# VHH binders against Mechanosensory abnormality protein 6 (mec-6), part 2

Target 1, 343 residues: Mechanosensory abnormality protein 6 (mec-6), of Caenorhabditis elegans (o01811)
Amino acid sequence: DLNKRVYNHTPGPCRVLTDNYKGTAGMTYVESQKRVYITLGYGRAHDLKTKTGIAFYKTNRTDGRSQQEMYDLIEMTINWNGYEYKKEFIPTGIDSYSSSNGRVLLYVINAHPNHQCIHFFQIVESSKLNHRKAICDPSFSSLQDIAVVGPDRLFVTNMAAFGRGWAQILEFSLQTGQGAVYYYDGSKLSTAASSLIAPTGIGYDAKRRILYVGSMIRESIFAYKVAKDTTLELLYEMMLLTSPIGVFVESKTGDIWIAAHPVIHESAWHYTHPENQNIHSPSQILRIRIQEEGNSWVTTEPYANDGATISASSSVVFTDEQMLIGSSFGRLLHCDLTHSYIT

## First folded at step 7 (VHH)

Design y04 (from u08 with Y105T)
Fold by ESMFold2, look of step 9:
Structure y04 (fold): chain B 343 residues (1-343), chain A 120 residues (1-120)
Amino acid sequence: as target 1 above (343 residues)
Amino acid sequence: QVQLQESGGGLVQAGGSLRLSCAASGFTFSSYWMGWYRQAPGKEREFVATISSDSYTYYADSVKGRFTISRDNAKNTVYLQMNSLKPEDTAVYYCARETYSSGYTGMDVWGQGTQVTVSS
């Protein structure tokens, strides 16, 4: 039924961290730094005028910052090292790798329609990124999200064979399964899973070696076992009855957080007219707790909004009793978690 | 059959230079970050430098500007050029391969080590 209704609620007090970019689409938590990195400006991929970049939010609320500074975002300076296509950078999906020696690597999907790539960065000093390289394979038509499983080892989702237009609409309507998950092994790219129906968000549980992949059209999360040789084996499907867009896996618990669009037709209209302030898509955040053996799971809904406060939620991070929600074309939201029965 | 063999260690005067090499076999060398660690007597093994398959580098603060890590993927070899050596650099130096499994982070294959001794 296409007549779903969204009932607004929050896990605690919420505030807007920024509203000055058209899109805060992707986020990753770097625990060693206590920082959430956020990609800014996804709307430029949909012809909206916006600045693009990467910023971070400091999650440590006891570090001595004033109330006036506590919710500041700090923009990163990118050293492109002479990269020819730096002006075609529209960051969206993002993930990270940290080592005990202090090295932090950042991997970012470039969603530019004419320059779909995976960009490799090293975080240096406090707020600088050194660009290492980009991988720009011809098969990249609609890259959505990225999950890191080791240093320079990552999975990416490619949602559809066609990146835009009537061909993509037809592809989704027929559910032809033209999406894929690609794997980069440190030197070569390969197909890890094929014939997927609109894969979107992707997240990795390192302790259990399980890769979770969202399907927008099937309204489900697929769980794959990641073998030692990185071969994927489908374990099960979790039917959500809502369209998953972003996936975040807690490193300590394995709990799965999902940014979802509960009303798919309103989401479709929002993406068709992203410049129209009167067209919005409801935003939903789910938390899935896997029971023992993986045979059952418990789903809760820490956040839901009819689109008035935040439209088209695309990413979520939970850490330190805080939840951040990113959106495809709009603001970045921060909530304190104070209602234990929701989370 | 996965093997790492260090060479190039020895005795050198303070301010001098040495070049360590590490020959690798039994795996796809070009797909891995490779690193150097060292262990002085009575101390824990400590990080020195690491290098990606595309030759991007990361160094410990104590050696930045004096040591240079490099690799030759055609010869399956990683190098450590050590300049301006100090007596505190005296240690056994180990070559290592970084694991790619995120359930285990750090180095999963180690060489036998090579002794570097820096005298006044």
Scores: ipSAE 0.518, ipTM 0.817, lowest interface PAE 2.3, mean pLDDT 86
Fold by ESMFold2, look of step 7:
Structure y04 (fold): chain B 343 residues (1-343), chain A 120 residues (1-120)
Amino acid sequence: as target 1 above (343 residues)
Amino acid sequence: QVQLQESGGGLVQAGGSLRLSCAASGFTFSSYWMGWYRQAPGKEREFVATISSDSYTYYADSVKGRFTISRDNAKNTVYLQMNSLKPEDTAVYYCARETYSSGYTGMDVWGQGTQVTVSS
């Protein structure tokens, strides 16, 4: 692990979309709008001074915007509808649901250390969110990511029983398996999978009804079949030999994109000292194409960086020959893909 | 097994009011978004209103301020209160369940419809 070396490469030209927030941790693609929604400001959960919020990037390159405007982020305005804990909102994991009548819902994890919650929003007008409710359960200690399977029906990962501190360090070193996947069915929260070892990113392939869950410590992706009653059946484990943090599933192909930390001890040091600009963590993006579910797949690596350009990649979106990479404490990158035969 | 049945339609004068009901059976009603659609003769079916499991509501612009969707989870019933009715509101009104199944989004169960006729 100490001898791990990262060789930098990109799938094409890359640029920084923003460096103005301490963290661009989560992203979701809404095809009906041609927008990528990004959560901003995760660093506040680690006591960094930063603005928090939700913004979007417009993926349509031919909509008449100038070259400068093509890479702008547009911040969302939140109508909290009387929710009293709005000042404790630190958005991270995010996913969406789109209906055929144009309604789009966003589901966002609040990563505040003392207010771990799932927030339910509806997108209204061009750039406004209406807050509907929050679910804040005592079992939520380290929520990481969300996968939506229907309107107000979602799976979430909770990485550990302890959210931070000495107890969490002990939990990981002993590999006690205190992580879980929870399921919300529109009215009630339940446990869909338990005794998991550091579950992180989660993604859903709706056509195949397969839920992919990353394990940071096992350096693997687990594939679960989602039954009609939403119970989970473990199908197989894909060994990655790198720590998956974010998972994105292409709706059309089923290809799986993974934001990963290839050098786990450098990631741990980076998370401990997020304010120190000299402490980096390598960033890696994998793309997995399933040849035969459970039996064979092809893995490629469209992006890798030693941490100098972007540290601790936490999320990835691919659409329209564009790739966006988010990070826990840092900048948001955008890359054009110019090597089409890897697609 | 999963069924939706509308009732409460009829003939009403312009400016009047009418309340539609939709009885649901065969599923966990409280976990689902429910909606109303309508279809006038010679036109395609259009969205009217939807209500979430926690009673958050959304309306088409053409009915906003005049129609109110509500639900009673104890009776497995969704309602549409229609006030200030116009002749343009004349249509067959359908109740629907919104869900996500097998790579599809939108409504997966429909009722048989109830006729609403608004006379001038």
Scores: ipSAE 0.078, ipTM 0.572, lowest interface PAE 6.6, mean pLDDT 85
Fold by OpenDDE, look of step 7:
Structure y04 (fold): chain B 343 residues (1-343), chain A 120 residues (1-120)
Amino acid sequence: as target 1 above (343 residues)
Amino acid sequence: QVQLQESGGGLVQAGGSLRLSCAASGFTFSSYWMGWYRQAPGKEREFVATISSDSYTYYADSVKGRFTISRDNAKNTVYLQMNSLKPEDTAVYYCARETYSSGYTGMDVWGQGTQVTVSS
């Protein structure tokens, strides 16, 4: 829809947390630490000059910090333990595992065009990561996002046969089902779902054992039941009428938060010209509440922006009445939710 | 049948060493994080160490520098080398498999435990 419009609105006060990185593409919330970890510098994958890494935001507002310090990001130091390709690290999708003993693991998608891999990190100190390993596979052509379902057990989305450029655009235009969801069981990779049309964001409801996979081109979310043997059974498809990019599952409620690109042609243009700051793509955040019966839901739109404040939203996290919105090539936005949208 | 069996416990003097073993069966051992826990009389069970499939290790502060967890995936066995033992290390030591279920992390398979006693 070439005439599709986005109308700006916020759920409460919003502010830019950072504009220093060409990308805040992925986020994961670690409840045990009250931290949101953010991947930085996705723009490098598109030849933008920017620092890459991982930072975190503290969600706790009663820890004695000043008002100004409450919104600071802290960059993580990475001990690469001799990893040969550390300079090719362009993080995008990220998720985490929290053990009962306090151990926290981060799993990160590397979006480097020639080195698309899944990286494994251990948080060893407050601001220090140890790199454990990276797994790479020839099937990784366009890794997008990651969902952890256990220690070193994860699902990842591979969006397309082509990694980027006009070939990928053509692939999307033809709506060929060349996307897939892969599963890593701690030792080997397997295909969990195939013939998907441009799968992007992925989120896991551990309580219900449901995996949500966004489809950018279909403008929908697929809900899969994750069996005990980790096989996927499609339950239903939720039509969104927007292109989901990031998926976040709220652990307390099971609500699904979606970072979306409501105007796909503008998004495409933005992604082909990320160096041009005058080109932007509208952003949209949806919240979906699944009813108890599991086959009905209520959708609300807590946030929308024409791209002037935040362009091409790619990730979202909600916790403690706070919402963070990440973008592929730009700002990280923080919003306080002062209104109730779903009751 | 999924099973863990500990061995190697015993009586040792303070400053001494023991090596515990845990034999696993009934599941794909190499795909799991394995861990050691201990429970002293009158105390709660506490974490000691864990090891990933690729042998990345994590330790409780109380045992860092003294204990070493390792594994042999070909033998389906996880080990705990305990050096510089202290009376405070006296406990029943349990081997466990780590899992994630229903939004909670923990251990879903436990061994019967092996007694470690450190005399002063």
Scores: ipSAE 0.757, ipTM 0.885, lowest interface PAE 0.8, mean pLDDT 93
Fold by OpenDDE, look of step 8:
Structure y04 (fold): chain B 343 residues (1-343), chain A 120 residues (1-120)
Amino acid sequence: as target 1 above (343 residues)
Amino acid sequence: QVQLQESGGGLVQAGGSLRLSCAASGFTFSSYWMGWYRQAPGKEREFVATISSDSYTYYADSVKGRFTISRDNAKNTVYLQMNSLKPEDTAVYYCARETYSSGYTGMDVWGQGTQVTVSS
């Protein structure tokens, strides 16, 4: 893809929400609260000096807030309840569970090189999280994203044998298939899928019981049927011709939103030089609508950028005519979608 | 077969205490959030408390400080210790398993319930 060009395209007005965190690796939308929770750790995971934590964006625009306040991010306070390694918390992938009784749980991947774990939080106040526990395993070498399928039931992607750096790049180049999807059933961790080539973003369609797993190197999304016993059956592969990083499933429609790196060599360069602000990687957002038959789909491109506005898009959330785009080492972008892009 | 069976209900005076038990069978108990609900006559079923596999707890505001939910995974049992009972606590209490099903989250397995009556 050495000669691949990305042309700027927006679905409507876009603005930078924040540029202060040097990366937003993960986002999850909690409908009951009308909030998008955002992890602030991807930069730190790549040795950038930046603040880590979890923040949220309020999607409701009619709650009486001023125009200035409308786009504010609010940082969460974490009660760690004595967790010993709280200083080594680098949050990246995130998903949520909303109970019918009003309880909201957050599940977060810690991408710290020495403490790659899945952390369990409960939202106890408007801006407060209680830490419950962390699940760690020696098999966690490069955790990327998380998909919740029930209370304390989740799938996580492990992208590669190597955690970062040139060794990882080499691993990807060789396509050795050392990636995996792990499943936690509330008590035990197991391997749900193995021999995957650089699995990255993961999203779950609860209505159809379909798990979508992005493959960065294969430039595809794999669709798995999640059985009642939580085993995975591969249904089909969707070729994207771009590298998926983040996966978001729209609960209402089942549409799949993908944050991607359309030019992989530029992405690689950006990831090896994240401190250099002059190095950019193009961003791309795809929307995939699965047809009723379940084995055909329509792909659209609501957003593309050469990297000047947002570099290396890594996450996406869509709700109520709004789109948030996270990046690996830079800006969080907010876009209003026009009706033409909202099917 | 997945089953939940409540026990321990009865008549108690206001200010008294009661301990409910729920025995689970037919599934991996230790992997589930378990909860208690109650339904008073003429009222809707309401959430009381829930407990994670690792004994993290969550309570309804109406019972905070008075009720304690706990579990014994070895016995596949969840408990509800009810202290400082009030007449308004009178209800049928149900044990439930929490899960995620077909696009909604909630309880998918329920016990038959046990009657708790608090007299003035």
Scores: ipSAE 0.798, ipTM 0.902, lowest interface PAE 0.6, mean pLDDT 92

## First folded at step 8 (VHH; from y04 with Y56W)

Design z02
Fold by ESMFold2, look of step 9:
Structure z02 (fold): chain B 343 residues (1-343), chain A 120 residues (1-120)
Amino acid sequence: as target 1 above (343 residues)
Amino acid sequence: QVQLQESGGGLVQAGGSLRLSCAASGFTFSSYWMGWYRQAPGKEREFVATISSDSWTYYADSVKGRFTISRDNAKNTVYLQMNSLKPEDTAVYYCARETYSSGYTGMDVWGQGTQVTVSS
């Protein structure tokens, strides 16, 4: 991977939705609202000065808005309900649950190095969040991403036993299996999978009951069957030959979108020096179409950039012929899918 | 076996109040959102209210401000306090447990229902 080359291309016209936050790390699509929710300000976890928060992008392009309004982000107002540690909130991994009655719940990882928690929100009115509770556990050392399987029922990835520092570097260099997937069942946290090598992005296909978990170091996606009792059975591994960071599963097709870092050592350098504008990590988006479960799939690359336009892609959403790309320390990118060979 | 049993229905005059109860058994009650739905004669079952294990609530617009959902985790019971009742509230009221991530309503277990009749 030391000699990898990234050839820039896009699936259609792209534009920057925001460059105002140092990090647009996580995204979730809420189909009932036609909204993509975005977490903002991950760079604060790496000592960058930035505002943190949650915003949304409206995906409905035919709702009568003008061209000027079409790409607006709307920031959410958070009612913390007296939560004492709101200043330690650095949102990153995010997922949602919605019901036919209109109730929408958001679940957000706090990536603060000294206060890693899962925060539970209820969306109220058009642009307000009510904070319900935070789940903080001593085992949360490097929380990465969330996949929701029901109301207050979720899987979360913890990448490493050590949250940072030389111990984590040694852990990754030796490829020890210290990562885990945890499961929250609505009241209690348990371990759903253990001894994993740097689990990162996680996505759930509800129709097929398959949980996809990325491994940064193995450069693979692992597919797990989710049993009725929510235990996980490993089905197979999809070798990507690139480091998956974010996973998005299309609800209609089951297609798997992956935000990936094709040059892992440049990503590591970027993460240790996020303030240096001369240090970039290439950004890559893959789309996997399952032909025959476990046996065959087609991988395409709708987006790739050497890091100059968008560095360290961390999340992706595809909906309504639109693709959004989030990044760990920078821009939020929007692309139209207009090339016939891509879609 | 998972079971939900409603009680507290009856006949009441418009403007009056009733309190419905739903006793739950056979599962870890504190792990689930619980809800109330209703069905009037000749109509489809409609959402009324739902409550999380930590007592966060969500209501249908038609009952907001008049109905209050609550729960007692020690008694494995969810309640619906119905105030300022209208003849339009006449229906069979059902208790339900929510577990699904998507699909119709997201409820997997239903009670047998209790009749509420609001007279003018």
Scores: ipSAE 0.569, ipTM 0.837, lowest interface PAE 2.1, mean pLDDT 87
Fold by OpenDDE, look of step 8:
Structure z02 (fold): chain B 343 residues (1-343), chain A 120 residues (1-120)
Amino acid sequence: as target 1 above (343 residues)
Amino acid sequence: QVQLQESGGGLVQAGGSLRLSCAASGFTFSSYWMGWYRQAPGKEREFVATISSDSWTYYADSVKGRFTISRDNAKNTVYLQMNSLKPEDTAVYYCARETYSSGYTGMDVWGQGTQVTVSS
């Protein structure tokens, strides 16, 4: 993709929500609260000096807040309940579970090189999280994203055998297929899919019981049927011709939103030099609508940027005619989408 | 066969205590959130408490500080210790297994219930 060029376009008015956290690796929408929870400090995973944590954005626009307040992020306070390695918390992938009784749980990937784990949180107050536990496994070498399919039941992507650096780049170049999807059933970890080439973002359509797994190197999305016993059956592969990083499934429509790196060599350069502000990579958001018959789909591109506004998009959430775009080492972007574009 | 069976209900005076038990069978108990619900006559079924596999607990505001949910995974049993009982706690108490299905959260397995009556 050496000659690939990205042209800037937006689906509507966009603004930078924040540029203070040097990266947004993951986002999850909690409908019952009308909040998007956002992981902060993805740059820390790549040795940038930045704050880590979890914040949320309120999607409600009619709650009487001022224009300034409407776009504020609120940081969560974490009660670690004596967790020993709280200082080694680098949150990246995030998903949530909402109970009918109002209980909300957050599941977060910790990308710390020495403590790659899945962390379990419970929201106990408006802006407070209680840490429950962390699940760690020697097989966690490059955890990327998480998809919750039930209470303490989740899938996670492990992108590569190597965690980072040139060895990982080489691994990708060789396409050795050392990636995997792991499943945690509430008590045990198992391998749900293996021999994957650089699995990244993961999203779950609960209505259709379909798990979507992005492959950065294959430039595709894999669709898996999730059986009742939580085993995966590959249904089909959707070629994207871009590198998916973040995957979001819109609960209402089943539409798949993808944050991608359309120019992979620029992305690679950006990831190897994240401290250099002059190096950036293009961002791309795709929307995939699966047709009713289930064997075809329509792909649109709501957003593209050469990297000047937002570099290396890594996560996306769409709700209430709003789109949030996270980036690997920089800005969080908010865009308004017109009704005509959404239909 | 997946099933839940409650026990321990009965008549108690206000201010008294009861301990409910729910025996589970037919599934990997330790992998599930387990909960208690109750339904009073003429009222909707309401959430009381839930407990994770690792014994993390969540309570309805109406019972917080008075009720304690616990579990023994070795015995496939979930418990509800009810202290400082009030007449408004009178209901049939149900044990349930929590699941996520078809995009909705819920309970997919229920016990038959046990009657708790608190007299004034």
Scores: ipSAE 0.747, ipTM 0.882, lowest interface PAE 0.7, mean pLDDT 92

